VH-VL binders against q0atu2. Designs and how they scored, part 173

Target 1, 119 residues: q0atu2
Amino acid sequence: MLDKKARIRTSREYRNVFEKGKRLSGRFLIIYYVENALDNNRFGFITNKKIGMAVIRNRIKRQLRAIVREYQGQVKNKHDIVLVARAGIGKSSFEGMEKDYIAIMKKAGLFARNANKID

## First folded at step 9 (VH-VL)

Design s16 (framework fv_ivicentamab_arm2)
Fold by ESMFold2-Fast, scan of step 9:
Structure s16 (fold): chain C 119 residues (1-119), chain A 119 residues (1-119), chain B 110 residues (1-110)
Amino acid sequence: as target 1 above (119 residues)
Amino acid sequence: EVQLVESGGGLVQPGGSLRLSCAASGFTVSSYWMNWVRQAPGKGLEWVSIIYEGGYTDYASWAKGRFTISRDNSKNTLYLQMNSLRAEDTAVYYCARGSDYEPYYFDLWGQGTLVTVSS
Amino acid sequence: AYDMTQSPSTLSASVGDRVTITCQASQSIDSWLAWYQQKPGKAPKLLIHKASSLESGVPSRFKGSGSGTEFTLTISSLQPDDFATYYCQQYDSYSYPELTFGGGTKVEIK
């Protein structure tokens, strides 16, 4: 479970991320992200009806929160990040979603360490 | 002033190698998604490679194994190492900056450098 | 992995004409499409991103529209500066970020 201060809660806060943030997409996930003026990261999660019935969308949301929680310590501080599940995510395994998340976060420069980086 | 200046193009024999450079001024390359895009004489645009803000890289399928994108943060310079060159690689090579919102559309381009692969 | 087909490859027009260029994607790219203008001997210049969002400094006579698989760039009243080659580019990194451009449309003087 993510701490309450680590969640994006209001429509206004989601709108700010979508309007001001950068977008980066992977196979199963899209992230929108922007630097915030807080001392911590905040995460939002969106699962659209295109994914499937409520039971599937709720499972995906729980799995994404678990992934985010696991890698929370690797994420650069002071960002608002919204994860949007793509229609095909229902066919992915937990491991597949996890790998997609890691790849996107590395591309975004939001992880503290990166493989395949040259100085 | 924000600009990109390519260099390193020239005449090379088939099977040869070249390293292209792209010097950035007015911004920091490590804070952006940097790309190479090429254009054969009288032909259209073709994406070659990207290095993401986080240092991860991707390539056009035909470029994998032959071309390597890299950057030197201390010199604020982007590179493209090109090996096993073919006549079909003859093109003007552009350095292009991904936008501040997305890595995959280009809001700043260099003037280009001509690579001619011929005997 | 997306193919981008641009039509027509060449069109002849006069100053003041309404010009329409079409770009078709082999599968849905939502609105993740940019348009570029390239004049002879010069690098491309970004005109539009996200199918319809006009870049700062680009004249309002340029309009992008469409979503999914069919996109259009319209120049409502062609000016002398508009004779150029135009390219669309998809940037929907669905499974792999291999970016693709359309083949280009050359707008030349009639």
Scores: ipSAE 0.085, ipTM 0.732, lowest interface PAE 5.1, mean pLDDT 87

Design s17 (framework fv_ivicentamab_arm2)
Fold by ESMFold2-Fast, scan of step 9:
Structure s17 (fold): chain C 119 residues (1-119), chain A 119 residues (1-119), chain B 110 residues (1-110)
Amino acid sequence: as target 1 above (119 residues)
Amino acid sequence: EVQLVESGGGLVQPGGSLRLSCAASGFTFSSYDMNWVRQAPGKGLEWVSIIYEGGYTDYASWAKGRFTISRDNSKNTLYLQMNSLRAEDTAVYYCARGSDYEPYYFDLWGQGTLVTVSS
Amino acid sequence: AYDMTQSPSTLSASVGDRVTITCQASQSIDSWLAWYQQKPGKAPKLLIHKASSLESGVPSRFKGSGSGTEFTLTISSLQPDDFATYYCQQYDSYSYPELTFGGGTKVEIK
């Protein structure tokens, strides 16, 4: 589970990221991201109805949280980042989502672009 | 000067093959997702394929199995290998750069190269 | 697959006119739509992304609006440089990117 301090929870905080943040779209994921004035990163997750039924949305949300948690040490500090699952993500594999996340984060400059995923 | 220049078009017989090239200059080619878009004479625009920064590819459903997109970052060049060509493939083929934040709209286009498939 | 329908396919206008062209998506694409301008014999040029975000260097007389399934491009006071074909393009495809363009709207001299 992500630490409570690492989660975006309020509508106000989500709106700030959407309104002031930058957007980057990958194959399965969209991220919105903005620098924060805190000492840590915070993550938000959005799975809307266009993804599918509640059971699929809940699975995707759990998988995205697991991916974010696994790679949290590689994320550039002091950002609010919202992951929005795109319609069709329910048909992707866990590995496919993981690879899309890594690619988006590298493209955003939030991961090192030249870092080798597997060493 | 930031530009894309296509080449390799020409007259080819049905069932034939052709490889298109797109030379990029004035920007960091390796950091961008690149696309091919075509336009039949007197008709509208039709998306063909994308190659992402990481080398993953996606294709229009009608292009799968016949067309292959690839890139050579050392030469700042994008390619489209076209096999089993049909009369319906007659078009101007444009090289198009995906936006830095959104790979699926195109902020830079080449002049296009004409492919004519006819006996 | 998202079908994109533009109307009208052709319109005749005079310099100074307000011109409005419409783009309809077969299903909701939220605001994931771009507008392009294409002059005869030339490549398309990006005008607007995310339905309403004007590209740098594009004149302020161009305005995009709409969301969901209905979008418009408005030219508030048509200039000679604006006689061209305009295309909308959606980029909210499912599973795999299946990018689709509208059929185009040709703005010609009346």
Scores: ipSAE 0.101, ipTM 0.635, lowest interface PAE 2.6, mean pLDDT 87

Design s18 (framework fv_ivicentamab_arm2)
Fold by ESMFold2-Fast, scan of step 9:
Structure s18 (fold): chain C 119 residues (1-119), chain A 119 residues (1-119), chain B 110 residues (1-110)
Amino acid sequence: as target 1 above (119 residues)
Amino acid sequence: EVQLVESGGGLVQPGGSLRLSCAASGFTVSDYAMNWVRQAPGKGLEWVSIIYEGGYTDYASWAKGRFTISRDNSKNTLYLQMNSLRAEDTAVYYCARGSDYEPYYFDLWGQGTLVTVSS
Amino acid sequence: AYDMTQSPSTLSASVGDRVTITCQASQSIDSWLAWYQQKPGKAPKLLIHKASSLESGVPSRFKGSGSGTEFTLTISSLQPDDFATYYCQQYDSYSYPELTFGGGTKVEIK
């Protein structure tokens, strides 16, 4: 579970990320990201009907939150980041989603190149 | 004034190597994804390679293993190292900046530098 | 990689004409398509991104439309400055990006 302070909650906050942020696409995920004026990172998650039924969308959201939580210490501070699941994500494994997340975050420069793995 | 200036093109023999440079002014290359795009004489545009803001790279399938994209942040300059050159590599090579919103479309281009591969 | 097909390869037109250029993708790219203008001896210039979003400073006579696999660039009233080659480019990329351009459409004086 991500702390409430680490979640993008309002339509206005999502709109800000989409309008002012950068976009980078991966195999199963798209991220939109922008620096914020806060002392922490905030994450948003979007799973649309193209993915599948509610049970699949809810599973994907839970898995993405777990991935983000696992790697939150690697993310450069002071960013609002929205993860949008692509239509094909429903057929991905957990590991596939995790690898895609790591790859796009590194490409975006949001992960440290030499980020220490938490032991 | 925001500008990209390529240099390093010229006549090289098949099997030879050449290094292209792209000097940026008015912005910092490390804040953007930077690309190389080429155009054979009288032909269309062909994407070659990208270096992302985070320093990771991707290549067109035909370029992988022969071409290397890099940047020197201290010189604000992008490079393309080309090895094992073939006649079909003859083209004008453009340095192109990925948009601030997306790395994969190009909002600023240099004037190009001609590479001719012929004995 | 997505195959991008432009038609026509060449068209002849007069000042004041409405010109339409089409671009077809071999598979759906949603709206992730850009249009460029290139004049002889010069670098390409970005006109439109996200299929229909006009770049700052580009005249309103240029319009992009379409989604999925079929896209069009329309010039509503051709001006002398518009005689050039136009390229579409898809940017619906994955972990292994293969960015592809259409073959180009040359707009020539009739």
Scores: ipSAE 0.116, ipTM 0.764, lowest interface PAE 4.3, mean pLDDT 88

Design s19 (framework fv_ivicentamab_arm2)
Fold by ESMFold2-Fast, scan of step 9:
Parts: C-alpha cells; structure tokens; sequence
Structure s19 (fold): chain C 119 residues (1-119), chain A 119 residues (1-119), chain B 110 residues (1-110)
C-alpha cells in the first residue's frame, strides 16, 4: 500500500497530469507524468471496464500498487505519475506487468538507465 | 531557430556499413525522444528507431540487430549506425524529434540524407 | 504493430474543392493518430496530433476527425499550397512502439 501522501486523489490533480504531462505507452500500461512542486512523488491508478469485471480490475490495481511501491526508491523525485491499465492487462502475469512498468519508467527517464535492464 | 541537419548518406555496397549523423540546434537532444524515419524513392514513410529521453532504445523489427541508434549529448548529435546493408535499405533517412508531450509523433524533422545501397 | 490503410492513394482536385482523406487502423487506436503533409523534395510537416488537435500555425481549413479505427483529414477549401502527399501515423501500438504510417495520399492538381 502506498502512503497517502504518495497518492494522487482528486479529479483536479489527475486532470493536471493528463493536460500538462507527458505520455508514454507500453504493452499493458500507459503512464502520464509531470514534475510537481512537492518534495515527493505521487502516483495515480486507472482501470476501466474494458479490462474486465470488478474483481479483475481490483486485482490489477493491487498488483500495480505493489509494483510501484517495490520500485519507488528508484523513481526520480518530484513527479506526479498516473498509470493507466490497457485492455489487455487482464491476460498478463504479475511478472509481465512488472517488466512493462520497469521498461516504460526507463524510457521516460524516470529510472536510471543502467539500474535494471529487462531487454 | 530550432533545426535538425542530417549528414553521412551516400552510395554503399550491399553488406556494407554507414553511419548517419543528425546535428541539432536550438534545443537539447537529451531532453527529447529522437527518431529515425526513412522513405524509399517514390514510397511512403517507414519508422526505423527511437532513442528515448532516458537513453533506452527501440527498433522496427527488420532493423533490430543491424541498426543502432545513439546520441552524443556533448555534441548535441543523433546517430544511426547501419550494418549489413541491403538494396531494400535505399532511402532518404530523416531524423525527427518526438513531441515534448508524446515521444511517438514528430514535431520537427531534418531535411533528410540519401542512402543508396547498390553494386 | 497495427496496419494503417490510407485511401485514396491519389486524389485529383481543384483549388476551392473540399478534400477528404481516410485512414483505417486494423484495431482501435482510440485517438492516438497524427497527420503529416509532405511536399516534393521536402521533409514531412506535422499538421494534427491526437486525431483532431491542430498544430500551431496550421491553417484552420485543415480538420482531423475520428476515433477508434476510422479517421479523416478534411481540407475544407483547397489552396495551391495544399497540393502535397498526406500521411497518417498511429502512435498507440499494442505490443511495442513500432510506429506505423499509412501509405500516403497524393493530392494533385486536376
């Protein structure tokens, strides 16, 4: 579970990331990200009905939060980052989601290039 | 003001190698995703490769293993190393800057450099 | 990677005509599509991103529309400067960022 200070909570905050941030798509995930004026990172998570039933969407949200929490120490500070799950994510494994997350964070320049390579 | 200028094109034999350069002015290449896109004479556009802000790279499936994209931040220059060239690689090669919002559409293009692969 | 089919391949038109170019994606790409203009001997120029967002400095006679699998570029009143080849490009690939362009539509003088 991420600390509440590390979560994007309001519609206005999500809209700021979508409107002013950069976008990068992966196989199972899309991230939107922008620098913030805070001293910490904040994460948001979005799953929609195209993914599947509520039980599947809730499992994916929990797994994504676990992945983000595991790697939070490697993320460049002062960013708001929203993860949007793509329709195909319901068929992925936990490992598949984790690999996709690492790849997109590296592409975005939010992880150190040499810290962890999956290709 | 902002500009991309390609160089290094020319005539090469099948199986040969060539390195293209793309000099940027008015902006810093390391702050953007940078791309190579090619166009065979009289044909359409074909994406070749990308180097992301974080330094990670991706390639079109047919280019993987033969072509290498890189950048030299101190020279503000993008490169494409092309090995094992084939007649089908004959094209004008453009360097193109990914948008600040989204790395996958291109808001700035160079003039192109012609690569001819022939005996 | 998604296949992008652009039609027609060639279109003949006169100044003042309404021109419509179509781009079809093999699967839904939502609105993640750009349009480019290319004049002979020159590099492409970005016209539109996110299917309908007009790039700064591009004339208002250019309009992009569509979502999902069918997209349209419309030039409401063709000007001499508009005779060019137009390309669509998807940028929401499923498997990898293997970016795909349409085959192009050449708009030539009738």
Amino acid sequence: as target 1 above (119 residues)
Amino acid sequence: EVQLVESGGGLVQPGGSLRLSCAASGFTVSEYAMNWVRQAPGKGLEWVSIIYEGGYTDYASWAKGRFTISRDNSKNTLYLQMNSLRAEDTAVYYCARGSDYEPYYFDLWGQGTLVTVSS
Amino acid sequence: AYDMTQSPSTLSASVGDRVTITCQASQSIDSWLAWYQQKPGKAPKLLIHKASSLESGVPSRFKGSGSGTEFTLTISSLQPDDFATYYCQQYDSYSYPELTFGGGTKVEIK
Scores: ipSAE 0.084, ipTM 0.753, lowest interface PAE 4.8, mean pLDDT 88

Design s2 (framework fv_ivicentamab_arm2)
Fold by ESMFold2-Fast, scan of step 9:
Structure s2 (fold): chain C 119 residues (1-119), chain A 119 residues (1-119), chain B 110 residues (1-110)
Amino acid sequence: as target 1 above (119 residues)
Amino acid sequence: EVQLVESGGGLVQPGGSLRLSCAASGFTLSSYAMNWVRQAPGKGLEWVSIIYEGGYTDYASWAKGRFTISRDNSKNTLYLQMNSLRAEDTAVYYCARGSDYEPYYFDLWGQGTLVTVSS
Amino acid sequence: AYDMTQSPSTLSASVGDRVTITCQASQSIDSWLAWYQQKPGKAPKLLIHEASSLESGVPSRFKGSGSGTEFTLTISSLQPDDFATYYCQQYDSYSYPELTFGGGTKVEIK
């Protein structure tokens, strides 16, 4: 699970990432990201109703949080990052979401050199 | 007009080093993932390395530890540093631009520069 | 490892012929496959991405199809400019990329 300090929590904080941040699209995910003035990274997760019913959206959010937690140590410090699930994500496997996350983070320059799966 | 122009190829002895350059014009190189792809004389294409927009790098397993991809944004130029060269490294080396949609297929190629590793 | 097998290695054809080139992946790559054309002494040119998406400026006689492990490039009516070597390339291996090309298919004059 992600610590409360590592979570984007307010509408104002989400709006800041969307307005000032950069955007990259993957196969199942979109990220918005911006450098913050804090000592840590913060993550937000968005799943809209086009993905499916609440049970499916909650499963996807849980799986994305698990992926983010697993690779947390490879992410460059001081960023706010919002993950937005694309409509097709409900048909992806856990491994598919994981691969997409890694690829996007590398493309964004948010992974440190020699980034590898933690554990 | 967008184009890529490679240079720096030539004859080098086994165990030697060589640095290839790829000058981009008509677009900003740092806004794309950039790749090196090689082709031995009369043979097929072989992917070598990628540098993503954010500066993260990946390599073919056989290239890791011997080849280094880099760029100089102020010169709009991509580089490939090749060390510990072997006869098997003899090839035309192309720089290639990753697509905006996916960095892993190549929508713009240079003309290539020939590297010959021989005594 | 994603091994890409292309067949045939060479084919002889006449102008106006329908030409089909096959690309086989050693495991499923969904639709993450591109096709390139290469003429002697020249760099490759992208024809198709995501198995079937034709690039701007590429003639409509070129068609890509397939998914999973079997893919085809078809040229419906071969033109003189189409005598070249064609390569498929997978990009399903993207998180820890090991991008791989097929061995190439040379389309030559009969």
Scores: ipSAE 0.132, ipTM 0.762, lowest interface PAE 4.3, mean pLDDT 89

Design s20 (framework fv_ivicentamab_arm2)
Fold by ESMFold2-Fast, scan of step 9:
Structure s20 (fold): chain C 119 residues (1-119), chain A 119 residues (1-119), chain B 110 residues (1-110)
Amino acid sequence: as target 1 above (119 residues)
Amino acid sequence: EVQLVESGGGLVQPGGSLRLSCAASGFTVSSNYMNWVRQAPGKGLEWVSIIYEGGYTDYASWAKGRFTISRDNSKNTLYLQMNSLRAEDTAVYYCARGSDYEPYYFDLWGQGTLVTVSS
Amino acid sequence: AYDMTQSPSTLSASVGDRVTITCQASQSIDSWLAWYQQKPGKAPKLLIHKASSLESGVPSRFKGSGSGTEFTLTISSLQPDDFATYYCQQYDSYSYPELTFGGGTKVEIK
């Protein structure tokens, strides 16, 4: 799981990312991201009822957290990033979500040059 | 002031190649989503290609395999390499910046450069 | 693939008129639509994004509305500076990152 410091926790913090951040869409994920004034990155996760039942939403949240944690070392420091799962994510494999995450983060310029995963 | 200036257009025979340049000033191309959009004489607008902040690229289906978008960060310049040109590629080619919030609507445009493909 | 149909293709109007331009998407694009103005010999200029969000410096007489598949651009009191061609553009095509523009509406002097 991600450290407490690496999580977006308050409604105010989520609102800041949505209002001031950039949006970039992938096949299964949308990210909203903005530079922060902290010493580290923070991540937020949103899975809504359109994805499916609670058991599916909980699985997706856990898998997304695992993916983010694994690639945490590649992410440029000092960013708040919110991942929003699209409705179709429920039919994706873990590998499909991971591939989409990597692609969207690279498109956004959020992966550091020559970065490697830390897992 | 922020501006985009295209160059490199001209007359080319069918089957030929041409490289367009787009010089940016007042901002950095590597920190923005950059696009090429074209307009045939007397016709409407047609999206060609995008390069994302992270260097990933996407293309209109008809442009794949023939056109390549790239940038040179040291020169703050965007390029479009056009190969296997056809008469229907005749158009004014615009360099356009994606908005700060989303890559796919364009808040800054160059004045365009005319490409004529004719024998 | 999103198809964008814009109507009318040509509109004749007088200064002071209320002008309405329609843009139809072949499938729902939510609110992911922009409007541009293009004057002869010039590059397009962004007027509106997200269907209804007016860009800074664009006169308040321009108004965008709609969602889903039907959108309109309204100019409440046409000024001489508004004679131009207008284009809508969808940007909801995330699965197929291919942006599409409407065919354009030329607003000309009556």
Scores: ipSAE 0.043, ipTM 0.696, lowest interface PAE 6.0, mean pLDDT 87

Design s21 (framework fv_ivicentamab_arm2)
Fold by ESMFold2-Fast, scan of step 9:
Order: sequence, then C-alpha cells, then structure tokens
Structure s21 (fold): chain C 119 residues (1-119), chain A 119 residues (1-119), chain B 110 residues (1-110)
Amino acid sequence: as target 1 above (119 residues)
Amino acid sequence: EVQLVESGGGLVQPGGSLRLSCAASGFTVSSNYMNWVRQAPGKGLEWVSIIYEGDYTDYASWAKGRFTISRDNSKNTLYLQMNSLRAEDTAVYYCARGSDYEPYYFDLWGQGTLVTVSS
Amino acid sequence: AYDMTQSPSTLSASVGDRVTITCQASQSIDSWLAWYQQKPGKAPKLLIHKASSLESGVPSRFKGSGSGTEFTLTISSLQPDDFATYYCQQYDSYSYPELTFGGGTKVEIK
C-alpha cells in the first residue's frame, strides 16, 4: 500500500497535475507529471469505464499501486504523478504493465539515471 | 528571443551520410522534448524522431537503424545523424520543440534545412 | 500507426467566407489532435492542441472541435492571411511512437 502522503487525493490536486503537468504515453499507461513543492512524491490513479467492469478496473488499480510501490525508490523526488490506464490495459499482464511503467518513467526522466550526476 | 536554427543540409549521394544541427536559443534543449520532422518537396509532414527527458529516444519505423537523434547540452544543440541515405530521404528537415504539456505536438519550429539525396 | 485523412485536399474560398476542414482518424484518438498552418516556404505554425485549445496569439476566428474519430477546423471569417495549407496531427498513445499527420488541406483564393 502506498503511504497516505504519497497519494494524490483531491480533485484540485488532480486538476493541477492535468493543467500544469507534462504528458507521456506508453502502450497501456499515460502519465501526467509535474514538480511539487513537497519533500516527497505523490501518485494518482485513474481507471475509467472504457477499461471494463468494476472488477477489472479495481484489479488494474491494485496492480498499478503495487508496481508504483515497488519502484518508488527509483523515482526522482518532488513530483506529482498521475497514471491513467488506457482502454487496452485490461488485456495486459502484470508484467506487461510493469514494463510499460518502467519504460515511460525512464523516458520522462523520472527514474534516477546516473549516480554520478548530482544536481 | 526563443528560436531554433537548423544547419547541415545539402546535396549528398545515395548511400552517403549527413549530420544536421539545430541550435537553440532562449531555452535549453536538455530540459525539453525535441523532435525532427521532415517534408519532401510539395508533400506533407512526416515525423522522424524524438529525444525525451532522460535522453531516451524513439524513431519512425523507417528511420530505425539509419538515423540517430542526439544533443550536446554544452552547445545547446540538437543533432540528427543520417546514414545510408536514399533518394526518398530528400526533404526539408525541421527541428521542433515538444510542448510543455506533452512531447508530441510542436509549439516551436526552426526554419528547416534542405537535404537533397541525388547522384 | 493511425491513418489520418483530411478533406477536402483543396478548398477554394473568398475573403469573409466560413470554411471548414475535416480530419478523420482510422481509430479513436480521444482529443489528442493538433492543427498547424503552413505558408509557402515557411515552417508550420501551431494553431490548436487537444482538438480545441487555441494557442496564444492565434486569432479567435480559428476554432477546433470534435473528439474520437472526426475533427474539424473552422475559420469563421476568412482573411487574406489565412490562405495556407492546414495539417492535423494525432498524438494518441496507441499510435506510439508513430505520430501521424493528415495529408493537408490547401485553402486557395476562389
């Protein structure tokens, strides 16, 4: 489970990420992301009716939270990140979602790239 | 003033190589998504390649293995290395900046540089 | 990659006319579509992103609309400066990494 402070919870916080953030798309996931003024990262998760029935949407959310939690230590600090599941995600395996997440986070520059490059 | 200026175009024979440059001013290429888009004479626009934050890259399927996008942060310059050139690669090549909100629509374009592949 | 079809390929109009350009995607792209204007010998200029969001400095006579597979660019009162070629471009993630442009619509003097 992600810590409460690591979750985007309010409609205002989601709107801020969508309005000010950058967007990057993978095969099954879209991320929206923006730097925040906090000492930690916050994650939001969106699944809509295009994905399928409630049991499928709930499974996807649970699996995405597990993936985010597992890779939490690799994410550059001070970001609000919203993961939006695409309609086709219901066809994906857990491993497929995990690979897509890693790929898009790397392309966004949100994973730590180089231990020798300090800013 | 925020601008992009391409250079390095010219006449090259089939099978040859050419490197295009795109000098940025008023912003930094390392902080932005940067793209190459081409346009054959009298034809439409065709996306070539992107470099993301984190220095990951993607290419149009026909460009993979022949073209390489890169940047030099110290010179604030984007490059496109083109190998194994064919007559079909004849086009004006534009460098283009992805928007702040997402990498795949282009809010700033250079003037373009003409590449002619002919014997 | 999605096919993007613009119609018409060429459009003849007079100053003051209302003109509409259509862009069709072979599959749904939600609202992930941009419109560009290109004048002869010049680079394209971004007019609209996310189907309907007008860029700063673009005249209000330009309007984008649509979602899913059918999109339109409307110029409500055509000005001399508007005679140009217009391109739509999809940037939906299912076409990733392939971005596709429509074939273009040339707006000519009648």
Scores: ipSAE 0.036, ipTM 0.699, lowest interface PAE 6.5, mean pLDDT 87

Design s22 (framework fv_ivicentamab_arm2)
Fold by ESMFold2-Fast, scan of step 9:
Structure s22 (fold): chain C 119 residues (1-119), chain A 119 residues (1-119), chain B 110 residues (1-110)
Amino acid sequence: as target 1 above (119 residues)
Amino acid sequence: EVQLVESGGGLVQPGGSLRLSCAASGFTVSSNYMNWVRQAPGKGLEWVSIIYEEGYTDYASWAKGRFTISRDNSKNTLYLQMNSLRAEDTAVYYCARGSDYEPYYFDLWGQGTLVTVSS
Amino acid sequence: AYDMTQSPSTLSASVGDRVTITCQASQSIDSWLAWYQQKPGKAPKLLIHKASSLESGVPSRFKGSGSGTEFTLTISSLQPDDFATYYCQQYDSYSYPELTFGGGTKVEIK
């Protein structure tokens, strides 16, 4: 599970990332990201109804949080990052979501080129 | 019936501009990932741009800054605005629908519209 | 960008023949590859995605295989409708947003 302090929680905080941040799209994910004034990274997660029913959207959110947590040590410090899941993510494997996350984070310059699990 | 019909191609001088249209029927462009792909006469296929269901856009590196993808949801039509055209931009331009599951392979194509850039 | 190399560029075949087309990526793309068929003057038609997943309505004589850097499209018993140009396309996340097509393989009547 991600710590409470590592999560974007309020509508105002999400709006700040969307208005001030940069955007990059992957196959199953879009990220919005902006540097923050904190000493840690914060993550937000958005799943829309095109993905499927609440059960599917909640599963996807849990899987994305697990992926983000696993690779958190590879992410450059002091960023607010919002992950927006695309419609097709519900048909992806866990490994497919993980691969897409790594690729877009590297493309954004937020990851080292050879991302490794933080265990 | 489900189809895409391109229009707006023609002869244009180097340095000129042209706007292509792609009219969709049988489905909604705002609910799908929409792409432009081109093919120079006698040559292979080359991806140009995508607009995502959410309205975000991406471009091939050579197209960025010269080409703009957009849509008009009320007309169910996709557009490609092309500026600073060069002889190398001569091609048949196809609009293509990305798969719901993975936006980057194309399960429906229009017939194409020919753009010729010549003096 | 990832280079996609198809071979052969052209092949001549007869109805009933087994036809094999190869696609090679300059970097590993896992299984993120699609195959298209294009007839003269027509738009491409999707045949296969994720290297081996056959699209609905595509005849079972078409088969995709491979992963990593080497991929094959096989037509087990060529039919008259199959004389066309075939393209592979990579859509690997690591090359995003650069989607790359192979140069094409023209299958023509012998």
Scores: ipSAE 0.008, ipTM 0.603, lowest interface PAE 10.2, mean pLDDT 85

Design s23 (framework fv_ivicentamab_arm2)
Fold by ESMFold2-Fast, scan of step 9:
Structure s23 (fold): chain C 119 residues (1-119), chain A 119 residues (1-119), chain B 110 residues (1-110)
Amino acid sequence: as target 1 above (119 residues)
Amino acid sequence: EVQLVESGGGLVQPGGSLRLSCAASGFTVSDNYMNWVRQAPGKGLEWVSIIYEGGYTDYASWAKGRFTISRDNSKNTLYLQMNSLRAEDTAVYYCARGSDYEPYYFDLWGQGTLVTVSS
Amino acid sequence: AYDMTQSPSTLSASVGDRVTITCQASQSIDSWLAWYQQKPGKAPKLLIHAASSLESGVPSRFKGSGSGTEFTLTISSLQPDDFATYYCQQYDSYSYPELTFGGGTKVEIK
């Protein structure tokens, strides 16, 4: 569901994020993130076999894309961000995944503060 | 050269409070993940708390409600406010910088400040 | 929080010896493990992160290996400066990020 421009598309781009980026773990998600030289953010998604069958992995990936799309306007520009789903995420609700995403992005300092908020 | 210099340790009675300071030079605390780690005499290392680049905080379960991590960006200084101190809190307290790759391993440490909780 | 068991607790060795320290996690932490060296009266010093990545300025005689639940730190030819206490630390915990250190291994003169 994300625009093509907002997606990490190549193995080289994923490797760059893993090698040079920072890592931050949440309850259901791990993010890897690094500043890019572009004018926009790009997102990647990884759901591995530890999560469960392909049907479950595809549902999780779709739900994560929806969450990222919903909050993309709050993300500080010029970052490549890869979301890796942790074991147990298949038992989480959509709301649980959303809450974890918001928490980890705020911890990383990747959510831009509203203009009305100071500090 | 980058360094962390701690202060504020000393003798305090059970139930008392202390505020530890950690002055940073050569880098900015608000651009980094900053941690407190303690070590009881003759014992191993124990993680206390983190303040993330984005300003969010997390605590060891035993520290919640008693300890508060904070920073003052204008003074480039990290703090640990310790309340309701117990004999079991007697330890050398280190401030430590999380790696820019990952917040939870520590590439720079202060020399520590001794907190003794005794009557 | 994952339990980290470090062995041995104390190791006696001579200069030139190969020293091996083991760290075991209560569940898989992939490669998210760091090793620290602490000399008496001093702060810990980071040696290795991501189980095997040597920090800049750390001598090549130090080597980290392992993944999952079993990890080792090897000092291939012990030097006088290497008599210290060594700690492993996992950084794979989530939700409540309660970081866990091993109990430490003191490498002392034989």
Scores: ipSAE 0.121, ipTM 0.750, lowest interface PAE 4.5, mean pLDDT 87

